# Ledger of designs, part 3: VHH binders against Rho GTPase-activating protein SYDE2 (SYDE2)

Target 1, 120 residues: Rho GTPase-activating protein SYDE2 (SYDE2), of Homo sapiens (Human) (q5vt97r660to779)
Amino acid sequence: IDAFRHYSFSDQPKCSQYISGLMSVHFYGAEDLKPPRIDSKDVFCAIQVDSVNKARTALLTCRTTFLDMDHTFNIEIENAQHLKLVVFSWEPTPRKNRVCCHGTVVLPTLFRVTKTHQLA

## First folded at step 15 (VHH; from w01 with V99I)

Design w04
Fold by ESMFold2, fold request of step 16:
Structure w04 (fold): chain B 120 residues (1-120), chain A 124 residues (1-124)
Amino acid sequence: as target 1 above (120 residues)
Amino acid sequence: EVQLVESGGGLVQPGGSLRLSCAASGFTFDDYAMSWVRQAPGKGLEWVATISSSGGYTDYVDSVKGRFTISRDNAKKSLYLQMNSLRAEDTAVYYCAKITFTYWEGSTTEYDVRGQGTLVTVSS
């Protein structure tokens, strides 16, 4: 947990790390969504690794600020740093799709506990 | 636990019709797009049709366009596939799927298939 570390930020850069492999990701849901427009309640989720699209869902209903998901997908990652889930509203004109929410996981931080003490 | 129960399959002559049903439980059916997928003997899964959670968007694989109609009844938590003008190549086990994911790289699709399926056999 980050809460147990106490150090002042100074000129101590983190060592950049990337991970590779096959990763299974299960999404339970999302919250704090921006509601879609009244005339469109459908959304879709895009899954990105380092800003590259890897997968998207079919259209889902967004009725509130919560989106309930229950699906596991498998992605191949190579030299990856960020996993991003973006929820877009669906509109009849694709240019009008907008981000309802997004979340990003910094993969090296989640998997680098052993490397923390070796920062230069 | 997500449960999907398919029914309505059977043996039918070419040119005939069947209506498949899928009863859903264990999730908020109204919030999910739903798909029908099928698996012919000795083949992989093939996407057949998708309907959005609201029902405002439908799409079909080209081989069934104009013959199949996907629909849903959110009050009954049920998904349907009306199949008309059936052909021998439509012979398969049909599954409903709660969510369909499409992978950008390689354009592969992963299907959230949970049920036992319902067999449709089209032969004379």
Scores: ipSAE 0.015, ipTM 0.339, lowest interface PAE 7.6, mean pLDDT 68
Fold by OpenDDE, fold request of step 16:
Structure w04 (fold): chain B 120 residues (1-120), chain A 124 residues (1-124)
Amino acid sequence: as target 1 above (120 residues)
Amino acid sequence: EVQLVESGGGLVQPGGSLRLSCAASGFTFDDYAMSWVRQAPGKGLEWVATISSSGGYTDYVDSVKGRFTISRDNAKKSLYLQMNSLRAEDTAVYYCAKITFTYWEGSTTEYDVRGQGTLVTVSS
């Protein structure tokens, strides 16, 4: 539940270790969202590993501060350190993605404890 | 230009075997997971199998588990599908597909390119 930490785009948690393998991630939702504007409730989630875009969802409807999700992704990772989830909404003016929420997990620390985790 | 070219399709009897090949070009093949998808007559596109970029991990739709094997040769930029114990319901056009991202989720996986397809007909 508290596995994802609030992420700073200018700085990420330091890690000196790496992990490799197949990671299966099931997302149940995202909390503490800043909802999109009323004229556009569509959001999408991006998953990055060490700043590399690995996965994304289709458009999801965001209505509250909690985004319900039921998504499983299989991601092959090599020498990875960080898993980042970012929820975006598109703002046409200015033309940019608005960050609704984000979180980061330090992978080696997480998988050192157990091989199966529930992340939210 | 990204291209995928399938081959190896044909007519086989039930219980027979085929090996499909896909030649990839125009992108860094070994950076991307690949899939086989198929479309049977009158049906929508169906996910069949996925293989990770390194080839170390594979996944299959339940109906082909134990019968089909997806593999790849990154040096040859080739994707393969070994199909054994073929059934009539396996009849379809089979497509080689490049996964857009470095992840997959079965039937909901997104692809940014696929080939022209190769027809597999299983009939007695």
Scores: ipSAE 0.020, ipTM 0.398, lowest interface PAE 5.1, mean pLDDT 83
Fold by OpenDDE, look of step 15:
Structure w04 (fold): chain B 120 residues (1-120), chain A 124 residues (1-124)
Amino acid sequence: as target 1 above (120 residues)
Amino acid sequence: EVQLVESGGGLVQPGGSLRLSCAASGFTFDDYAMSWVRQAPGKGLEWVATISSSGGYTDYVDSVKGRFTISRDNAKKSLYLQMNSLRAEDTAVYYCAKITFTYWEGSTTEYDVRGQGTLVTVSS
């Protein structure tokens, strides 16, 4: 994590640009998770682009506030602005997904600089 | 190096049972959901069953529901498929597969590692 550039969504300027293309996202992990209930430790990470679900991991076991991952997603984006990564936990009762943690990236601003980024 | 090795395949009669095993190595097994997939002669790869990393969740293709059971032993880094009431249409090479992600649209699942497979032949 220390090798990654800290990224704050709230510090990003307003963006009116859009990008399109094939994007590769590699997950190394998630931190500061609100852990699921003890009786339901299964979580998954979803990739959303402008509030549209694009892909997700299979169910993973959440043991601590840190979730180690090694997953690569290849997603096609069209006229996109925001990439959101969300870790969900499934609660059987009342049968809903609960957000454990999330992060959002402004894509046009990011890829204006370089084609490859490591963000935390 | 990541490796998956299937075993337990063989020739069985219709209505018979078989238990497949998969030995995993080279990665943190209990961090990943796993699947069994199969390929029948002349057909494409077909998803059979999935189990979550903890084993708390399982899912099956409709044609095997009630007959097949996927399970895992994380301490032994092993994946299993108990196949009961086998049918001729279950004949295929069965593969253990490590799940990477699933596309939301179409529910297409990607696997980064798959074993060499084990042949299951159901015939009278």
Scores: ipSAE 0.182, ipTM 0.627, lowest interface PAE 1.3, mean pLDDT 89
Fold by ESMFold2, fold request of step 16:
Structure w04 (fold): chain B 120 residues (1-120), chain A 124 residues (1-124)
Amino acid sequence: as target 1 above (120 residues)
Amino acid sequence: EVQLVESGGGLVQPGGSLRLSCAASGFTFDDYAMSWVRQAPGKGLEWVATISSSGGYTDYVDSVKGRFTISRDNAKKSLYLQMNSLRAEDTAVYYCAKITFTYWEGSTTEYDVRGQGTLVTVSS
């Protein structure tokens, strides 16, 4: 399996900035992680676009302040503004999974908007 | 650099047993759930089993439950699949995977498959 590369996206509606296209996100990991409780060892990471879940990892052990993921999520997006990585605790009982940490990126601020300019 | 090296495959009669091994290097093995996946000739990848980083949680595809056992040895950085009561339909190239991702839309799962795999052939 080949790793997917990051693609540039252009989407310039006249009202506000949004990003559309195929986006490859390579996560190196997370640091300064604060586990929700001492006896909770398992977490998973979810990727959300505009608060909609797109992908998740399998269970990871919460033993360190650094998670090494070294893998790429490929997400097709349409008119998106926010990419969020959320680390949830895993609860084997009917309790709800709890957020351990999160980070959010405003997508238009990460991309240069380019218009094709051609001479006739 | 992440490396996963599968071994232990071979030709076996129906009803026989094999034990697959996966040697891991280039990452902190103890921090990751691991999976076995397989690919039958001319078909796509099929998830077989997953084991949590500590070994405390395992799960299997229904077709292998009761016949296959996934295990790991974090000290040896190794993942194993004990396969008993093998059937012709188990014939495939078996791969270990460091990370399994599931996409919510379409319920598609992506596997981090790095090795060449090990061929298991079940034939009388």
Scores: ipSAE 0.014, ipTM 0.353, lowest interface PAE 6.9, mean pLDDT 67
Fold by ESMFold2, look of step 18:
Structure w04 (fold): chain B 120 residues (1-120), chain A 124 residues (1-124)
Amino acid sequence: as target 1 above (120 residues)
Amino acid sequence: EVQLVESGGGLVQPGGSLRLSCAASGFTFDDYAMSWVRQAPGKGLEWVATISSSGGYTDYVDSVKGRFTISRDNAKKSLYLQMNSLRAEDTAVYYCAKITFTYWEGSTTEYDVRGQGTLVTVSS
């Protein structure tokens, strides 16, 4: 029996959705990268879940503003919302690596499936 | 289809040398960092060495530093491992691998290992 809830309008709270499990991600690459410096064509991609680093690629050659990776990686996640991929230029000096691009995906949106809630 | 063909293994005395080769096809070799990994009898895969796609950065497991040298020839789509001062504990099947990712937890790396490998036996 549910005749009352603690909200005044019909908006569903999207921020309560989290996802857990083993996730397989196929990464095709990146476009519109901020070009690497002319002296270095090496880049790497850091893979983050909720701002926590989970993996990074080895150094890759970036020929243009396009990076082709075509690889599947597997990560375990717990109560996660965001997957972020950041492509960095590699700098052989002590200076910080430069961000070439990034993208973020809201994980519940990716895993929106038809759920049948038993005894709802 | 990605293909990696290792060669150059054999039987060698302790202190000896071998040069391993890996012929790559089916992908843009010049765009990928490459590794050698090995599997000793009854053991799991062990990372040995990595070289960046340009060849400008190399790294080695501590047990082989100063003895092994990884190199590549992007024109020939080939990866090499020069193995000097070989020891009995270097006995393993050696595989070349295309590197994809290093997992941050424990610095675990996924290796794309496709070849049959090349056996290196170091024995008196």
Scores: ipSAE 0.014, ipTM 0.291, lowest interface PAE 8.0, mean pLDDT 69
Fold by OpenDDE, fold request of step 16:
Structure w04 (fold): chain B 120 residues (1-120), chain A 124 residues (1-124)
Amino acid sequence: as target 1 above (120 residues)
Amino acid sequence: EVQLVESGGGLVQPGGSLRLSCAASGFTFDDYAMSWVRQAPGKGLEWVATISSSGGYTDYVDSVKGRFTISRDNAKKSLYLQMNSLRAEDTAVYYCAKITFTYWEGSTTEYDVRGQGTLVTVSS
């Protein structure tokens, strides 16, 4: 079982390869969350491929620094390198999404090992 | 086994009210956002309302705003839809649904579990 690694939000791990196809990803959770700064405990998870938003969860409850998940995503990718999970909380003022946590996986490296992976 | 069971549907006059209930089992209910969706005769599935896992956020399709209220009781693993000022066009089978994710493009929401539905008929 592999896990998403934490990088700078604007940085991506180096990769010289690309993959394409329909990717099925099952998420079990996100750890090391920075809690929302407002009273609301609602957060959502965005799935990004090469900095492009592909899917998101509905609002989930952030109770601790760990967010339990049981979500499967089917994502069409073309010449892709990076998969990123970003947990956001919405702040009405100044009307922005605040990053609670994020992680990145280098896709070609991952799928070079096996066709099926479990990520934490 | 994950299950959702709707109840509370029936026949009502226009302007009447109904309260739908959904009993959830087989999963951690308070971890998931939930929706009500409906299917009118001869039409496709239509989103009606969504509530966040904590209940702190709700959203509605425009046609039901001000008339319908979605709520939940996480302790009872129950989802509710209070329907007031019912109209003939609200006639449909109503389903409670467990949200999996929403595609960014087109805002299409996926549901991994949905009940068998409860019929709401609004007719004079």
Scores: ipSAE 0.314, ipTM 0.695, lowest interface PAE 1.1, mean pLDDT 86
Fold by OpenDDE, look of step 18:
Structure w04 (fold): chain B 120 residues (1-120), chain A 124 residues (1-124)
Amino acid sequence: as target 1 above (120 residues)
Amino acid sequence: EVQLVESGGGLVQPGGSLRLSCAASGFTFDDYAMSWVRQAPGKGLEWVATISSSGGYTDYVDSVKGRFTISRDNAKKSLYLQMNSLRAEDTAVYYCAKITFTYWEGSTTEYDVRGQGTLVTVSS
């Protein structure tokens, strides 16, 4: 199911429904990365629920526009609406994260159909 | 198979120094961030330090900041922990660990592999 959509960080799709429970997210990789700056090759994937950071990978080396990953996140969600997956690059100076790519899904809509999905 | 083997532990006096090493095999070492964790007698596992896959980022538990330095040699598939100004409270089994991910809630980190550990004893 192609439910993975690109949204701005400040804009979220409207949703009137909520879901709760334990959600498992498996990262296989990320495509079409905006490469980090040359001086910073470290990236990580973050999982956000309704703009709240829930989990992230450790810093991984980004070599191409494709990031190969094999990570599983188990996230407890309560009255949740949106899942956002973000790949950040870490810049040691001035110690900030830069967005390489991201996507958002509306959770109630997603899980209304089935309990398992492939988003990539 | 993934394997981590720690070495370099031993007995040292307070104020002394030790350098721990970890040899990694069975996986693409330079793709993964690594950590040192330790377990003191009668206590739970404690995070000590983390280094990014490239080595460009490091982080430490407050109690070791300024005293410990984590580093890595990706060509040699090795992780290191330079421990200076050692204290009695640093006594523990030190483990090299491969990071899976970190939860923001509680700042808990999960590791899929760690070594058998090396004992560091700081005593007069």
Scores: ipSAE 0.092, ipTM 0.535, lowest interface PAE 1.9, mean pLDDT 84

Design w04
Fold by ESMFold2, fold request of step 16:
Structure w04 (fold): chain B 120 residues (1-120), chain A 124 residues (1-124)
Amino acid sequence: as target 1 above (120 residues)
Amino acid sequence: EVQLVESGGGLVQPGGSLRLSCAASGFTFDDYAMSWVRQAPGKGLEWVATISSSGGYTDYVDSVKGRFTISRDNAKKSLYLQMNSLRAEDTAVYYCAKITFTYWEGSTTEYDVRGQGTLVTVSS
């Protein structure tokens, strides 16, 4: 036990929590988008876990500051802390894609709330 | 058990119109984006159109923009494709599909194609 404790103390991040499991994300939409440039009407949404791309939508048409969509993503995560949803403006050359908006959810916070409600 | 049943295909002359229907059962239709895909004789599958679960967003392959309209009726669990100004290159078997997601590593969209499709033939 003392060898494991010494090793774990040296290698463990003291201030971070990580979550593993199967997660379903239901995306209702986005607000306060930076509108695409007038010559670009298409966007796509990407799901990232700790800055790693996991999935994206097909191209969607957006002409307002609001995007209403109903998408469910089912992803398996390992040692994850952040879920980020990013809306990109599509460009013919991918390195010019622009972020229209993003949102981040801290995964341990979601499980804390869910655990309390489920156990009551 | 997921079931998708396409109908409304047939033989039409160029410039004609058809309306395709897809009856869905065995899943919560209202929760999923839906697509039409088609397969011309001797060719692979081609994406045609997609509609969001609410119906608020649509997208089309360039070759059908302005001619085809995708729609849905969530109360009837039905998907539709109105096809106007039909051309010979629109000849194909048309399938409706439940969309799930696009894998990032392959940039491949997963379509759940279950039905036999409905044949559209556009002949001069």
Scores: ipSAE 0.012, ipTM 0.195, lowest interface PAE 9.2, mean pLDDT 67

## First folded at step 18 (VHH)

Design x01 (from w04 with T50Y)
Fold by OpenDDE, look of step 19:
Structure x01 (fold): chain B 120 residues (1-120), chain A 124 residues (1-124)
Amino acid sequence: as target 1 above (120 residues)
Amino acid sequence: EVQLVESGGGLVQPGGSLRLSCAASGFTFDDYAMSWVRQAPGKGLEWVAYISSSGGYTDYVDSVKGRFTISRDNAKKSLYLQMNSLRAEDTAVYYCAKITFTYWEGSTTEYDVRGQGTLVTVSS
């Protein structure tokens, strides 16, 4: 695995362009997880494109602030701008998913030069 | 291969108690949240109880709150359902279910495997 490039959402220029096609996303892990409760270890990772849920993992066990992952998603996108990766935790009461951590990527700017990236 | 085997069902009078057990194998039990689900005659599958992977959280369908208790022993790879104050409407085949995914907020839970079930009949 090649070195990951640091990615900052806030540092990305605004772009009115859109991306379409088949996108493959490989998850290696998530850091800085903030589970809603200490005794809750059940989490899953979701991929959202422009606020639309596109893919998700099965339930995973969160033991630390870092979630080790080895998951690949193939997602068909059309006229897309933002890719959001979210780790959720299920809470039976009040029966909802809570966000443990998330990250956002601006797709048009990312794929402007190359079609393959490794981001951190 | 993932396998779940339920036991403990039987015939009981209203107001009686039963304790169901589920033996899990073929997967890392303590990594997965578990549920009990049931299917009454002529009805669809109904969620009964939920327990997190660590056992720290539990939840129940409203009709069994205060009467049923879900628990687990991760060392024994076992899931339990203590059923007290049983009612006729609790009559069903009870299944142990491995949770795969909880859908987006406001949606249902998905299971990838459940056992053959154990029949609980509550009748006077």
Scores: ipSAE 0.048, ipTM 0.472, lowest interface PAE 3.4, mean pLDDT 84
Fold by ESMFold2, look of step 19:
Structure x01 (fold): chain B 120 residues (1-120), chain A 124 residues (1-124)
Amino acid sequence: as target 1 above (120 residues)
Amino acid sequence: EVQLVESGGGLVQPGGSLRLSCAASGFTFDDYAMSWVRQAPGKGLEWVAYISSSGGYTDYVDSVKGRFTISRDNAKKSLYLQMNSLRAEDTAVYYCAKITFTYWEGSTTEYDVRGQGTLVTVSS
């Protein structure tokens, strides 16, 4: 897993709530990335709710440890608990895209997604 | 502050060619994919063409495939649209756009359109 900021689980918390509605997501970017392998410089980010893809970015060139994004979109959520941002490598040939990094946020904690987080 | 300035539009006869330019500033141009979108008189925005941040992937709306070519020069922070074999239905104001997110399910895309656009008129 790449060098995103770590979230530690010290007490194995359980979420007692699920949330529904229209959520506005302001995404500023990702930090502490390791660039993709040589020949995999194009990436895209997917936003997932409980592991279901809801949105993705356009293709971006990953040349640094940072991705700078500054955009807002709305996602519809039903009975949701987790928001995940996943960065995939993009391949121009019909090959599987590979995960470069990811982060997860537990929605009922009232946390708004402002940065990408990665669990090591 | 994101700024996008379009140029190169004009009046042209059917079958003619134009090359549109877009000068970008206020963001790291090299890190973002870009699009051209257009608005015909009395209609909403239509996506025209897409280019990845590196320039390695392009795509086009079906009506312009084989006639239009999108390109970019990351050193000059510039986006281009070469339009050949122009038709009357290509008449529109053309805008360049930075695209950050596209919904995976559903068809709605969000465009960051900041310029005045450049008018392309195709008429005999």
Scores: ipSAE 0.014, ipTM 0.228, lowest interface PAE 8.1, mean pLDDT 67

Design x04 (from x01 with F101I)
Fold by OpenDDE, look of step 19:
Structure x04 (fold): chain B 120 residues (1-120), chain A 124 residues (1-124)
Amino acid sequence: as target 1 above (120 residues)
Amino acid sequence: EVQLVESGGGLVQPGGSLRLSCAASGFTFDDYAMSWVRQAPGKGLEWVAYISSSGGYTDYVDSVKGRFTISRDNAKKSLYLQMNSLRAEDTAVYYCAKITITYWEGSTTEYDVRGQGTLVTVSS
């Protein structure tokens, strides 16, 4: 695996462009997690495009502030701007999801030059 | 109000073909990815094919690749499954299913509704 390029959401320019197509996303992990409560270590990752849930992982066990992942998603997007990864902690009682961490990518700027990227 | 109605099942000989249809109503059909799933006698529910909301992406369980084709007509709110080169092991009740959550790991999904199913029997 090649080196990942650091990605800063805040450094991305404002863009009114949109991107469409089939996007393949492979997640290797999530860092800087706010751990779930001790009585609930189950988490899952959701991929969102413009606040729409497109895919998710099965429940994973969160043990540290870093969550190892090896998950691939194929997402059809249309007129999309933002890709967001959200790690949720599932709390069986009262059946609530809590956000453990999230990251957002501006899609049009990302795919402006090339169609493949490795981001951190 | 949400409803899925499958049709097109029947008895067919090995090597034969069938085309299943699913009529959707009660929801914005073109906003949702859809799947065909099947349940063979004495077995659990098995995912068969996936199609994205626009129809631009499809996926299949390995055992049906090259033989089955999933498609949709969003204007008609219809889902289809063209089944060619049918085998005895394809015998099952086939359901169309509205996808709520997709897990691409293992091609598993969560569904909030599916139809009553249509029986496909492949037998000589």
Scores: ipSAE 0.012, ipTM 0.311, lowest interface PAE 9.1, mean pLDDT 84
Fold by ESMFold2, look of step 18:
Structure x04 (fold): chain B 120 residues (1-120), chain A 124 residues (1-124)
Amino acid sequence: as target 1 above (120 residues)
Amino acid sequence: EVQLVESGGGLVQPGGSLRLSCAASGFTFDDYAMSWVRQAPGKGLEWVAYISSSGGYTDYVDSVKGRFTISRDNAKKSLYLQMNSLRAEDTAVYYCAKITITYWEGSTTEYDVRGQGTLVTVSS
């Protein structure tokens, strides 16, 4: 299952190279999660842009340090700078939800022109 | 690559039954809650049923409660929908969905539909 190691942009009509507009973001998942407690716990992934929650997943079961999310998120942005993914544990009392992991991507550095036969 | 393949649709009379199947591959099926969604001609997607990753929690749209049963077999990486007491209103293409995304702004829900679906036609 692919991880954060490689991310390639292809130069295509629907691909935005700048940080405003409707952004389709494909994520393969997360690694090095803080595992849920002893029993199988549900988690959810929240997507934040500049510290504002934009979307979350339904509950997913996470039993390991990996979360597999071969999935495309469609996010409307305007002059955004940071995309943050946060994996929370779900509990019956939501104030107890804890962060299992997070990662931040600086959007301007992510959206650059690349050649079709050249990898960054 | 995530693959979801629906099957089991067909033509059935009102009051009849069908069992839909969804074969999953390319992801850790056991870790995901799954849904059935449907699309009648000229309509958008309608959520039908939800099942947690373990199968311990299910939920249904009101119009199918007591008639449809969602289930899963994690060993076979398969999702099922048992459809009883079918009505003409149940006519649609049925899809299984891997992830449900809820957006804070607008309170909308997006379904991760990957397959071609299976057609259920209920007509006399």
Scores: ipSAE 0.018, ipTM 0.376, lowest interface PAE 6.2, mean pLDDT 69

## First folded at step 19 (VHH)

Design y03 (from x01 with I99S T100F F101V T102Y Y103W W104I T109V)
Fold by ESMFold2, look of step 24:
Structure y03 (fold): chain B 120 residues (1-120), chain A 124 residues (1-124)
Amino acid sequence: as target 1 above (120 residues)
Amino acid sequence: EVQLVESGGGLVQPGGSLRLSCAASGFTFDDYAMSWVRQAPGKGLEWVAYISSSGGYTDYVDSVKGRFTISRDNAKKSLYLQMNSLRAEDTAVYYCAKSFVYWIEGSTVEYDVRGQGTLVTVSS
């Protein structure tokens, strides 16, 4: 996954197509988290495809602005265009989940298809 | 080296109770959620119960809700499963596992089972 790439109007794909199949996503981690507290805090990550939750991590301890995961998720997708990774806080009191960070990848841009014709 | 040692299994009659223990070493126990999983004869692994790293959140497979209680003691690096009102279908080898994935749509979560497990037999 391209954690450092941001989608913008200037980078919009000109040849958009939807992607289906089994996708392996290796999540290295998240940086620049903005936790509301300085204490150790439980967080979880949700993997969303076109805004639908496809996977969720266990609760992880996050003490800094960086969360190191280094884990591969295998996700079945159908006619998908956007992959979104969201880190939520989990607080026992008041029990509200808050978004700590997120990132989105446009899948057709990531999985460009090249057709090569051989002439004999 | 991650080590997980399960204990507390045995033979019990239906309606009985058992308390399983899991001693953890070789990793920072307090940083990880933990699960109990089980394998019935001739079946694959089934997730049974989950507890967050702090112990503040728990969840259970529907078939054991109200009968089983997962708990942990981070000071002792130990995970527990209190099993009450045991039924024949609870017969299985029980394993504790370090949990990283809570759920994934359409797939069985794969668990990193490291211990020998502890056999629970519920038989009349």
Scores: ipSAE 0.039, ipTM 0.417, lowest interface PAE 4.7, mean pLDDT 72
Fold by OpenDDE, look of step 19:
Order: sequence, then C-alpha cells, then structure tokens
Structure y03 (fold): chain B 120 residues (1-120), chain A 124 residues (1-124)
Amino acid sequence: as target 1 above (120 residues)
Amino acid sequence: EVQLVESGGGLVQPGGSLRLSCAASGFTFDDYAMSWVRQAPGKGLEWVAYISSSGGYTDYVDSVKGRFTISRDNAKKSLYLQMNSLRAEDTAVYYCAKSFVYWIEGSTVEYDVRGQGTLVTVSS
C-alpha cells in the first residue's frame, strides 16, 4: 500500500511515460485536514489529473481532521502523468474554495507493475 | 451559451424502441463526458447512462442495462440514446446532460447543465 504524499509539480522530475484509459478511484477518506472555518464545515474532494479537474464529490461535512469517505469515481484519462486529490472547503461567502489537504501520485510510476493499487 | 437540445421522444408501445438525440453547442463537446438522465412523473431525477468524452467508456443504471445504449458522435456534437425493449417504467422526460463527474456509488452523476428534455411515454 502506497500513500499519497505532499507533492509540488514544479519540484518533481517529469516522467516520460504516460497513462491512458479508464481510471477508477475509490475514496476511503482524507486525513490531516486543515479544518475549514468554524462557520463553514462544507468540504468536497476533487480529483485532478495534470491540473485538470476530472471529478469531485458533493459537499461533505468536515467534522474532524479526518474525513470519512466512500466514493468511487470513474474518469477517463489520456496521456496522464499526475493524479492529485484535493479536499476543498467551500465558503458560501464570499463563495470561494480553500484547500484543506491534498495528495499527489505519479501515475506512470504507480501503474508500472500493476493496474490496481490501494493508497493511503 | 451552452445548449443541449433533446429530440426523439414520443409515444411508444411496450417492447418498442426509440432513439433519442441530443444536439450540443456552446462548449467543446469532445472534452466532456455526457449523460442521459430522466425524470418519471412524480419522481426525482434518475441517472440513466454515462459516456466518457471519447466514448470509450459507457455505464448504465441497472434497470436499463442490456436495453439502452448510449453513444456519441463528437464530430456532430451529438449524443444518442438507443432505447430498446421499452417498458412502462421507462416513461419519463429524458434529459441530455453535460457531465463532469461520474461515480458509481448510488449511480450518481454530476452535471452542470441539461437540456429541456424530451418526453418518452411508454403506453401500457
């Protein structure tokens, strides 16, 4: 089992390999959340592939630093390198998102050996 | 500016077939997954079928599997739903939906726009 890690796109070497196809992502939860403001407990998770939003959850209630989840997304990717999961908090006023936490994986590396992985 | 215009609905007998079409405009059609959703009388919206942007992946609500086929023509910016072996319970307004997110749990799809819909009535 691999874990999502803090990732900066600019700080990581580029991979010459790419991944294409249908990707299924199941969310079990998110940990180490920077909690949203007290007056706004709404969060959602977004799946980004190479900085492109591919999927997101509906609004969920963030109660602790761990967000329980049970969501499966199917997304089509083409020539993809990076998968990023981001938890955003939604602030109705002034209608903006704040990053609560995020994790990034390099897809070609992840799928080098097997097509199925469990990440924590 | 995004427009989705459904067509092809009508009255059909049980066991009959219909083919719905959706003409899309106002966005880069081949960049977006598309879905059909429906609303039966007195019921809420129900996701029916999903197709990825390239058309390489499709999925269906269980009740229509084997009977309905979703397809698209990106060159024509069109979405289709071939409905075979129609049942009374398929009666609904069918909407073409510009889909951003699909998750299989609960057969939920998130979309940001849908058309005005086309009525499909399966007589009994």
Scores: ipSAE 0.007, ipTM 0.318, lowest interface PAE 9.3, mean pLDDT 80

